# VH-VL binders against RNA-binding protein 26 (RBM26), part 8

Target 1, 75 residues: RNA-binding protein 26 (RBM26), of Homo sapiens (Human) (q5t8p6r532to606)
Amino acid sequence: TKLELRKVPPELNNISKLNEHFSRFGTLVNLQVAYNGDPEGALIQFATYEEAKKAISSTEAVLNNRFIKVYWHRE
Key: E = the ipSAE of ESMFold2; O = the ipSAE of OpenDDE; V2 = 0.75 times the mean of E and O plus 0.25 times the DockQ between their complexes.

## First folded at step 3 (VH-VL; framework fv_rosmantuzumab)

Design r12 (from r04 with heavy chain S54R; at its last look DockQ between E and O 0.42; V2 from the best seeds 0.00; counts 0 for: pae E 5.0 > 2)
Fold by OpenDDE, look of step 3:
Structure r12 (fold): chain C 75 residues (1-75), chain A 121 residues (1-121), chain B 111 residues (1-111)
Amino acid sequence: as target 1 above (75 residues)
Amino acid sequence: QVQLVQSGAEVKKPGASVKVSCKASGYTFTDYYIHWVRQAPGQGLEWIGYINPRGGSTGYNQKFKNRVTMTRDTSTSTAYMELSRLRSEDTAVYYCARDHYRSWLEGMDVWGQGTTLTVSS
Amino acid sequence: DIQMTQSPSSLSASVGDRVTITCKASQSIDYSGDSYMNWYQQKPGKAPKLLIYAASNLQSGVPSRFSGSGSGTDFTLTISPVQAEDFATYYCQQSYSTPWTFGAGTKLELK
C-alpha cells in the first residue's frame, strides 16, 4: 500500500501538493516528505493495495513532472 | 527473448498515408514506452514521438505538423505509427524502440529492425 | 528544442587505439544529479544499439571498453581499445526534454 517517490523537486515536495495529486487515487493514510533523509523523497501510503496500484499505474506524470519516479516501497 | 518486430517495407505516393506496426514480445508491453525514430538515407536519427501503452498517451515532435498518429493494441502488444500527407522527404527507415515507462534515464534499449518507407511519384 | 552538437563527424583509427567522441547540448540536460544523455552505436543496415545511458552507465552486454562521461552540457564517449567490430557510426541523444534529439553522428572508420 506504500509508494516511494524520488526526484521530487523541493518546491513540490510538500504535503499539500502530494496530497492533492495522490488523493484522487484513494484514501491516503500516511504521507511523509523528505523520506529517508532524501529531500527529494516522499512516502505515500494508501488505505488499500488496489488504490496504491491505481496510483502507480497512472499514466499521468506525478505533479506534471516526468522526472519524478514512483516505486513500490520496499519494507 | 525481448524483441520488437516491425511490418515490411512500404512504397507510397506523395499525399498518401502509411501505417507501420511494431509488435513487442518477450516482455510486459505496458512497462515500456514505444518511441518512433526515423533515418533518411545517409542521414542521422530523428525522433518522431512516443506512445505510452499504459493508457495510450502520446507525445509528438511538432516538426511533423500533426501528420503523425501513434496508437497501440495492448491485446496484441502492437504499436502503430501512421504518417499522413506523405512527402518525398519522408523517405526513410522508421524504427520503433522501447524505453521504460518509469524512467527516461535508461535510453532506448531495444529496437525494431526498421521499416523502409519510400515516397515517390 | 535542445540541439546536440556532436564532434567529430568522422574519424579514422586503428585497432587498439583510444578514441573519444564529444557531444555538446545547447542547454544543460541534468536533473537532480542525473544526466539524460545516451550513446548509441549503429552499423550499416542495422538499428541503433544502446551503449551508454545516463551519461556514464554501461548498458548490459556492452563491452567495458566503452565508457561515457560528462554532465551538464558536455559529454564524451570513449572507446579503448578500439576493436575491429567497433567501426560504425555513433550517436548521442538527450532525453531531458521532448522532442528528444540526436547528435549528427560520428563515423568511426578503420585507418
Scores: ipSAE 0.075, ipTM 0.826, lowest interface PAE 2.4, mean pLDDT 94
Fold by ESMFold2, look of step 3:
Structure r12 (fold): chain C 75 residues (1-75), chain A 121 residues (1-121), chain B 111 residues (1-111)
Amino acid sequence: as target 1 above (75 residues)
Amino acid sequence: QVQLVQSGAEVKKPGASVKVSCKASGYTFTDYYIHWVRQAPGQGLEWIGYINPRGGSTGYNQKFKNRVTMTRDTSTSTAYMELSRLRSEDTAVYYCARDHYRSWLEGMDVWGQGTTLTVSS
Amino acid sequence: DIQMTQSPSSLSASVGDRVTITCKASQSIDYSGDSYMNWYQQKPGKAPKLLIYAASNLQSGVPSRFSGSGSGTDFTLTISPVQAEDFATYYCQQSYSTPWTFGAGTKLELK
């Protein structure tokens, strides 16, 4: 359900931009910027696993930036 | 099994065009970029460009920009490369290859068998 | 364009040897601690096969006798011990920026 972003340029790491990109894959229930003290990190939580899976498997670069990494979040 | 199967060998005259197909099977076609790479006889590898099959966006090596067109048909899981105004220097084996990672960090893990193009008078 | 200079162009080895192939990029191909360097093996009449990605990560199904190292501009592929099926041509390739470019290749031949 949760995806972790890394290496997000700080100027792109905001709620509005992340919501715009990720909401096309499903319902977002949590969005955190500068996640875990990392100004380049973010947490994205979808309502369902299938929505998160669709987002992480997409070939579309996050915010049109191919250097942004997407991982399954580990609790 | 994951597989890329390309169309057969082509013989063309200078000035003609060729369209090579690359049919994907065994995986979700829209989850992988398709790259095209060629290899002239006895030579190394040369990248031609890519297509992102989800939206159809492309990126071409400038060497080929005005002569190459890459397309895809998501309903048949097939990518195409068309090269126009052929020259004898275009004689090569043309490969398609998939690239899974949107960041381009994980390389081209599956390649087609290659399509031989011969351009001669 | 990023030029990839690969050396040597050919080398001879016996089964059991340790061999090293180098590749130098004309500029850094790193971003935030990742190196955009891949290594491929190609046998005559066959498509290239991915061996190593991100400079040092072994592709699934590739034997551990293959290893990669390096960062920035300087990269190395090591095969130890060389086996009979390893006689082939090896290419480095950068995926940092378009156009993607390959080294000229290193042909590994049986002594």
Scores: ipSAE 0.147, ipTM 0.803, lowest interface PAE 5.0, mean pLDDT 91
ESMFold2 (binder alone), look of step 3: mean pLDDT 93; pTM 0.956

Design r13 (from r04 with heavy chain R102T; at its last look DockQ between E and O 0.48; V2 from the best seeds 0.00; counts 0 for: pae E 8.0 > 2)
Fold by ESMFold2, look of step 3:
Structure r13 (fold): chain C 75 residues (1-75), chain A 121 residues (1-121), chain B 111 residues (1-111)
Amino acid sequence: as target 1 above (75 residues)
Amino acid sequence: QVQLVQSGAEVKKPGASVKVSCKASGYTFTDYYIHWVRQAPGQGLEWIGYINPSGGSTGYNQKFKNRVTMTRDTSTSTAYMELSRLRSEDTAVYYCARDHYTSWLEGMDVWGQGTTLTVSS
Amino acid sequence: DIQMTQSPSSLSASVGDRVTITCKASQSIDYSGDSYMNWYQQKPGKAPKLLIYAASNLQSGVPSRFSGSGSGTDFTLTISPVQAEDFATYYCQQSYSTPWTFGAGTKLELK
């Protein structure tokens, strides 16, 4: 259910901007910026797997920045 | 069948404007960016800009910024490129092409057939 | 802007040959381990056709005799063995930053 973002420019790595983009795909239950001490990292957790899958498979660039990478988070 | 079909050839005088259409079919129009690329006779390829059909956001090559406008109509799955204040140097074939922006394996994988623009007195 | 310098501008080959086309970017076009380099084939009067994306990935429906390699600033398209339908012009293109830019092209002609 969790997606990990990498290479988020620090000026875009904030709760408001990430929520604006990712709430389009479902209900966010957790949203952490600067995840794991990485100023360019974030963690996005959806309520369901289907919502997370929709988000990771989307063609829309995250925050209009095509270099931001989205991965399935591994525990 | 994924396809981009462009409007027909145009002949214009210097100072006029042209609007080229690019009709998408066979895929979800709002899932891909549309780029515009031109090719002058006997020359290479030159990128003009893109539009994201989902929200209508655009990015233009600075060379064209004050002369180009890109729009789309999601109800007809059609992208448009308008070039104003035409000069003879704008004589070229104009292509639209789609690009999957969120894929880390990028490329313009489908191209329109091209629209020939001739600008002459 | 990122300049893409393509070499050679033209070459002649026979069916069965191995040909190599190079493309050099004026700065690195890598981001997080990926190279934002694409290769296109264009025949006269037709739109370009994508062959290789992300430097080395073969586009669906493209024969495996086409391959791409390289990273950073230096990239190569290889055709081996050349077939009759491969005589065309080839363009490299960076998608790393706007404006997108293309090489000037390499015309592959039958010897």
Scores: ipSAE 0.013, ipTM 0.687, lowest interface PAE 8.0, mean pLDDT 88
Fold by OpenDDE, look of step 3:
Structure r13 (fold): chain C 75 residues (1-75), chain A 121 residues (1-121), chain B 111 residues (1-111)
Amino acid sequence: as target 1 above (75 residues)
Amino acid sequence: QVQLVQSGAEVKKPGASVKVSCKASGYTFTDYYIHWVRQAPGQGLEWIGYINPSGGSTGYNQKFKNRVTMTRDTSTSTAYMELSRLRSEDTAVYYCARDHYTSWLEGMDVWGQGTTLTVSS
Amino acid sequence: DIQMTQSPSSLSASVGDRVTITCKASQSIDYSGDSYMNWYQQKPGKAPKLLIYAASNLQSGVPSRFSGSGSGTDFTLTISPVQAEDFATYYCQQSYSTPWTFGAGTKLELK
């Protein structure tokens, strides 16, 4: 249920922007910016796997920025 | 097998509009952006703009912003570029090209064969 | 806009030669360790063909005699050894920011 973002521009790497973008895919239960010490990183956690899958499967660039990469989070 | 096939040559008068089509096949249409690039006779390549996979977002070169409209039809796997208020300097070969949705790093890897537009009075 | 200055505009070479084409961006086109530079080949009457992406990655199906290098503002396309089918026009292109821009092109001609 967790997605990890990388290469998020600083101006976009904030709770408001990320919440706005990802909330359309489902219920966010956790959202962390600058995840794991990476100022360009973020962690997005959805309530369900299906919601997370929907998000990562989206063909839309995150926040209309194709620099941003989305990965399944690895524990 | 993966290819983009564009509509045929167009001849237009100044002030007219043209709509070029680009039909995709051999791949999942909605997994790629479509870009449009033109090339005037004997000149280099000029980027016109892009349309995202869903068709809900476009980005145009400011040079064409007020004259170009890009759309796409998922049901027919076809992208369209309309250019209005044509002028002689719009005479060029127009290309569509795909670009993977996940990154701007991978370039335009598949191109249409081009559509020749001639604008003359 | 980012200007791409490509050089030379033309060059002559023989089959078997090593040729180098350079492209300079007016500003860095690097982001988070990646260089948003692509190289294309175009033959007369044909659409461009992607050769290199992300500055140094060879596009699938492209012969290994093509290689790309560089970062920041300075990039290079190398063809070695040049083959008969390589005589064409080459373009660099940045995808760092819109509008995407191309170099003016380099025409590689048979000597």
Scores: ipSAE 0.268, ipTM 0.857, lowest interface PAE 1.6, mean pLDDT 94
ESMFold2 (binder alone), look of step 3: mean pLDDT 94; pTM 0.956

Design r14 (from r04 with heavy chain R102E; at its last look DockQ between E and O 0.16; V2 from the best seeds 0.00; counts 0 for: pae E 12.5 > 2, placed apart)
Fold by ESMFold2, look of step 3:
Structure r14 (fold): chain C 75 residues (1-75), chain A 121 residues (1-121), chain B 111 residues (1-111)
Amino acid sequence: as target 1 above (75 residues)
Amino acid sequence: QVQLVQSGAEVKKPGASVKVSCKASGYTFTDYYIHWVRQAPGQGLEWIGYINPSGGSTGYNQKFKNRVTMTRDTSTSTAYMELSRLRSEDTAVYYCARDHYESWLEGMDVWGQGTTLTVSS
Amino acid sequence: DIQMTQSPSSLSASVGDRVTITCKASQSIDYSGDSYMNWYQQKPGKAPKLLIYAASNLQSGVPSRFSGSGSGTDFTLTISPVQAEDFATYYCQQSYSTPWTFGAGTKLELK
């Protein structure tokens, strides 16, 4: 249910911006900015696997920035 | 041991379709994007598009005007490119190549051997 | 689309020479301190081989006589000293924006 973001520009790496983009795919239950000590990293957790799968399968650029990368988070 | 092995040469008539396969081995197929690039005889390289095998998402060069479809089968570690409404100018060698994650910064590090497509009546 | 203008289209060299191939992008291909520029080598009848990524990073297994430099719009591949196996065609390529585009190629021939 968890997605990991990388290469998020620091000015966009905040809860408000990430929530604005990702909430359209489902219910967000957790957001962590600057994840794992990376100022360009974030962790996004959806309530369900299907919502997370919809988000990672999207071809639309995250925050209108094609350099932001979305991965499945390996626990 | 990492390699991409493509299907064999094809000869097609104008208006037909072709589907080229690219079988991956020696690495985790879903960890790398697959790109398709073609090269007409005596010419340079032209990017066609990519597929992310993990979710099946794609990005295409608009020059192909919705004539191209990229798919994959994760159970066989195989990517496919289908090109429809073939024209003589589609005669080329078609390559698949892998790219590590969605970095776009690390280049295409492993290439298939190429598949020759000849389109003639 | 970003055009990649590669120069020269061909050149002749002897083993031991230093050669320089240039590539100019029609707009900057830099983002956040990275240059989205790759260099490939292709020999007749074979697939391209990645040499340099991110403008200046040497791909694993590529000899250190290959080097890349540049940023923004202007990039250079240098081979020094040229070896017998280096006679091939070289392509630059940008991965900054789709469609990804290649230079027209530079054929390096034995003098």
Scores: ipSAE 0.000, ipTM 0.652, lowest interface PAE 12.5, mean pLDDT 87
Fold by OpenDDE, look of step 3:
Structure r14 (fold): chain C 75 residues (1-75), chain A 121 residues (1-121), chain B 111 residues (1-111)
Amino acid sequence: as target 1 above (75 residues)
Amino acid sequence: QVQLVQSGAEVKKPGASVKVSCKASGYTFTDYYIHWVRQAPGQGLEWIGYINPSGGSTGYNQKFKNRVTMTRDTSTSTAYMELSRLRSEDTAVYYCARDHYESWLEGMDVWGQGTTLTVSS
Amino acid sequence: DIQMTQSPSSLSASVGDRVTITCKASQSIDYSGDSYMNWYQQKPGKAPKLLIYAASNLQSGVPSRFSGSGSGTDFTLTISPVQAEDFATYYCQQSYSTPWTFGAGTKLELK
């Protein structure tokens, strides 16, 4: 249910923008900016696996920035 | 030879739609984004949007967001840009250009020859 | 949106001269050690031609008399020595974020 973002530009790496983008895929239960000490990283957690899968399967650039990469979070 | 060949000039009335094609050859079509850029007479360049290699994702300049649709056909190595509700201000030369999908830094290295669109009543 | 301020809008030069064109971004376009700045040349009736990518890399096939420099918000394109075929309009362009934006252009004319 967790997705990890990488290479998020600082101006886009904030709760408001990320919440706006990812909330359309499902219910966000957690959102962390600068995840794991990476100022360009973020952690997005959805309520369900299906929601997370929908988000990561989307081909649309996150916040219209194709440099932002989305990965499944590995515990 | 790597090239993008665009469809011919268009003349449209205000309110009409236009669909410009851009056929790629000489390279792997699905390795590149396709961008569209226009240039009004005597003016500079204006970025319209992009379509990703698979065609499943697009990014449009908000200026055109509700009027532009970009598509691509892998089987024919052709990209399309449709612009609706045309206005006189849409009169311009429209270009397609490629951008490598795995290298974000390399710019638009190949351009089509341009398609002239004239919108007038 | 990121605005690209290009200067000068036009300039005259002679063959053999050294010419510098400036482009200033409204915000930094550096990311992960790279500058997302490109330069294009355009001649009348022709499509733009990529000259420089990532601020300072010369596109394949482009003469070495073209060079790009800069980082952050300030970038320059240099042509030295200018040749007869270099008289054209030049544009800077940022690919840091969408929408991609261009400078207004610089027309290089023969003196």
Scores: ipSAE 0.012, ipTM 0.740, lowest interface PAE 9.1, mean pLDDT 92
ESMFold2 (binder alone), look of step 3: mean pLDDT 94; pTM 0.957

Design r15 (from r04 with heavy chain Y50E; at its last look DockQ between E and O 0.65; V2 from the best seeds 0.00; counts 0 for: pae E 5.5 > 2)
Fold by ESMFold2-Fast, scan of step 5:
Structure r15 (fold): chain C 75 residues (1-75), chain A 121 residues (1-121), chain B 111 residues (1-111)
Amino acid sequence: as target 1 above (75 residues)
Amino acid sequence: QVQLVQSGAEVKKPGASVKVSCKASGYTFTDYYIHWVRQAPGQGLEWIGEINPSGGSTGYNQKFKNRVTMTRDTSTSTAYMELSRLRSEDTAVYYCARDHYRSWLEGMDVWGQGTTLTVSS
Amino acid sequence: DIQMTQSPSSLSASVGDRVTITCKASQSIDYSGDSYMNWYQQKPGKAPKLLIYAASNLQSGVPSRFSGSGSGTDFTLTISPVQAEDFATYYCQQSYSTPWTFGAGTKLELK
């Protein structure tokens, strides 16, 4: 259910902006900016696997920014 | 075999429109953006725009925005570029090329063979 | 728009030579440790072929005599040693910002 973002510009790496983008795919239960000490990292957790899968399968750029990368979070 | 195959050469009069096709095979069509690039005789490369085949969203070079339309048909894995109100300066070879949607860092690794457009009276 | 200034416009070389082609972006095309710079080779009547992506990464199937370097605004493509099939036109291209833009090209000619 967890997605990890990398290469998020610091000005876009805030809870409000990321919630605005990712809530379109489902219910967010956890959202951490600057995840794991990376000012360009974030952790996005959805309520369900299907919601997370919908988000990572989206081919549209996160916050209209093509530099942001979305990965499954590796535990 | 991963490939992009384009439609054949076109000869048009000024003021006409042209629609070029680019048929993908050997990979998942919706995982790669399709870019359109042209090259006038003896000149360099010029980016026209891109389409995301998954959602159909497009991005155009402002120079062409009022004349270009990009579309796709996912059932046939085919991308299209239509250029309207043609003028002699549009005489060029038009290429389609793919670029992975998750990584705009990896370049355009597969290109169509090109479609020659001649605009003359 | 980001302007790509490529030099030289043409270059004469012999088989076995080391040649370098330079490309300068009008602004930095780096983001988060990566450079959004690609190099292509084009032969007459053919589509361009990707050689180098992300400034320094060799595309699969491309011979190791091709290499790329640079960051920020200044980038270089090196071919060493030049072989007979390398006489072609080379283009740099930025993918940092739309519209994507190409250098004007460098024609590598046999002496």
Scores: ipSAE 0.030, ipTM 0.757, lowest interface PAE 5.7, mean pLDDT 89
Fold by OpenDDE, look of step 3:
Structure r15 (fold): chain C 75 residues (1-75), chain A 121 residues (1-121), chain B 111 residues (1-111)
Amino acid sequence: as target 1 above (75 residues)
Amino acid sequence: QVQLVQSGAEVKKPGASVKVSCKASGYTFTDYYIHWVRQAPGQGLEWIGEINPSGGSTGYNQKFKNRVTMTRDTSTSTAYMELSRLRSEDTAVYYCARDHYRSWLEGMDVWGQGTTLTVSS
Amino acid sequence: DIQMTQSPSSLSASVGDRVTITCKASQSIDYSGDSYMNWYQQKPGKAPKLLIYAASNLQSGVPSRFSGSGSGTDFTLTISPVQAEDFATYYCQQSYSTPWTFGAGTKLELK
């Protein structure tokens, strides 16, 4: 249920922006910026796997920024 | 056998419009952006624009912004580029090419064979 | 727009030679440790073929005699040793920002 973002530009790496983008895919139960000490990283947690899968399967660039990469979070 | 197959050569008069097709096969069409690039005779490559995997977003070179329209049909795995108000300087080979939606770093790895457009009075 | 200045415009070489083509971007095309630079090969009457992506990664199926290097604004494509089938035109291309832009090309000819 967790997605990890990398290479998020600082101006986009905030709760408001990320929440706005990812909330359309499902219910966010957790959202962390600067995840794991990476100022360009973020952690997005959805309520369900299906929601997370929907998000990561989206072919739309995150916040219309093609630099941002989305991965399944590895515990 | 991943490939992009484009429509045939076109001959148009100035002021006319042309619509070039690019049919994809051998891969998941909706995993890639489609780019269009042209090359005038004896010249270099010029990026025209791109259309995202869903077809809901396009990016055009401002040089063509008011004359170019890119679309795609998922059901037929075909992308289209329409160029209107044609001019003689639009004479060129037009290429479609793919770019993976998850990797903006990997370049255009598959190209169509090109479509020759000749604009002359 | 980002301008790509490619040099030389033409180059003569023999089979077995080492050739270097350079490309300079008008501004840095790096972001977060990546360089958004690609190299293509084009032969007459054919579509371009991707050789190198992200400045230094060899595209699948491309011979190891092709290599790319550089970062920021300065990039290089190297062919060594040149083979008979390598005589063609080469283009650099930035994908850092739209519009994507190409260098003017380098025609590699047989000496």
Scores: ipSAE 0.606, ipTM 0.914, lowest interface PAE 0.9, mean pLDDT 95
Fold by ESMFold2, look of step 3:
Structure r15 (fold): chain C 75 residues (1-75), chain A 121 residues (1-121), chain B 111 residues (1-111)
Amino acid sequence: as target 1 above (75 residues)
Amino acid sequence: QVQLVQSGAEVKKPGASVKVSCKASGYTFTDYYIHWVRQAPGQGLEWIGEINPSGGSTGYNQKFKNRVTMTRDTSTSTAYMELSRLRSEDTAVYYCARDHYRSWLEGMDVWGQGTTLTVSS
Amino acid sequence: DIQMTQSPSSLSASVGDRVTITCKASQSIDYSGDSYMNWYQQKPGKAPKLLIYAASNLQSGVPSRFSGSGSGTDFTLTISPVQAEDFATYYCQQSYSTPWTFGAGTKLELK
């Protein structure tokens, strides 16, 4: 259910911007900016796997920035 | 096997329009952008624009804005490019190519065979 | 628009040679440690074929005699050793921003 973002410009790496993009795919239960000490990193958690899969499978550019990378989070 | 198969050659008069098709097979059509690139005889490659098949959003080279329309039909896995108000300078081979949208780092890895357009006076 | 200046426009080589083709972007095409540079091979009457992506990564099925290097604005494609089937035109292309742009091409003529 968790996605990691990488290469997010620090000025866009905030809760309101990330929610603006990701809320269209489902219910967000956790947002962590500057994840794991990386100012360009974030963690996005959806309520369900299906919502997270919809988000990672989307070809829509995150925050209108094609360079931002989205991965499944591994624990 | 991953393929892009384009419609056949076209001969048009100046002022007409053309619509070229690009049928995808062997992969999930909505996971890849479709780009259109042309090549005039003896010349280099020129990017025309792109379409995101997932939602149908497009981006066009400003050179072609207002003359080009890109569409797709997800039920047939087919992308289309229409070019209007044709000029002799539009004589070229038109290619479609796919690009894995998420990264933009993987290049255009599969190309159609090309569609020859001749615009004659 | 980002201009891609490719050189030389043509060159001749023998089978077994090492050849190098250069491409210069009018501005950096890097983002956060990645270079958005691709190389294509095109033979007469055929569609372009992707060789190298992200400046230095070989596309699947491309022989290791092809290699790419560079970052920022300066990039190279190297073929070593050249084989007879490598006669073609080679194009660099940036995927950093739209419109995507190509170099003018380098025609490799086998002796």
Scores: ipSAE 0.088, ipTM 0.785, lowest interface PAE 5.5, mean pLDDT 90
ESMFold2 (binder alone), look of step 3: mean pLDDT 94; pTM 0.960

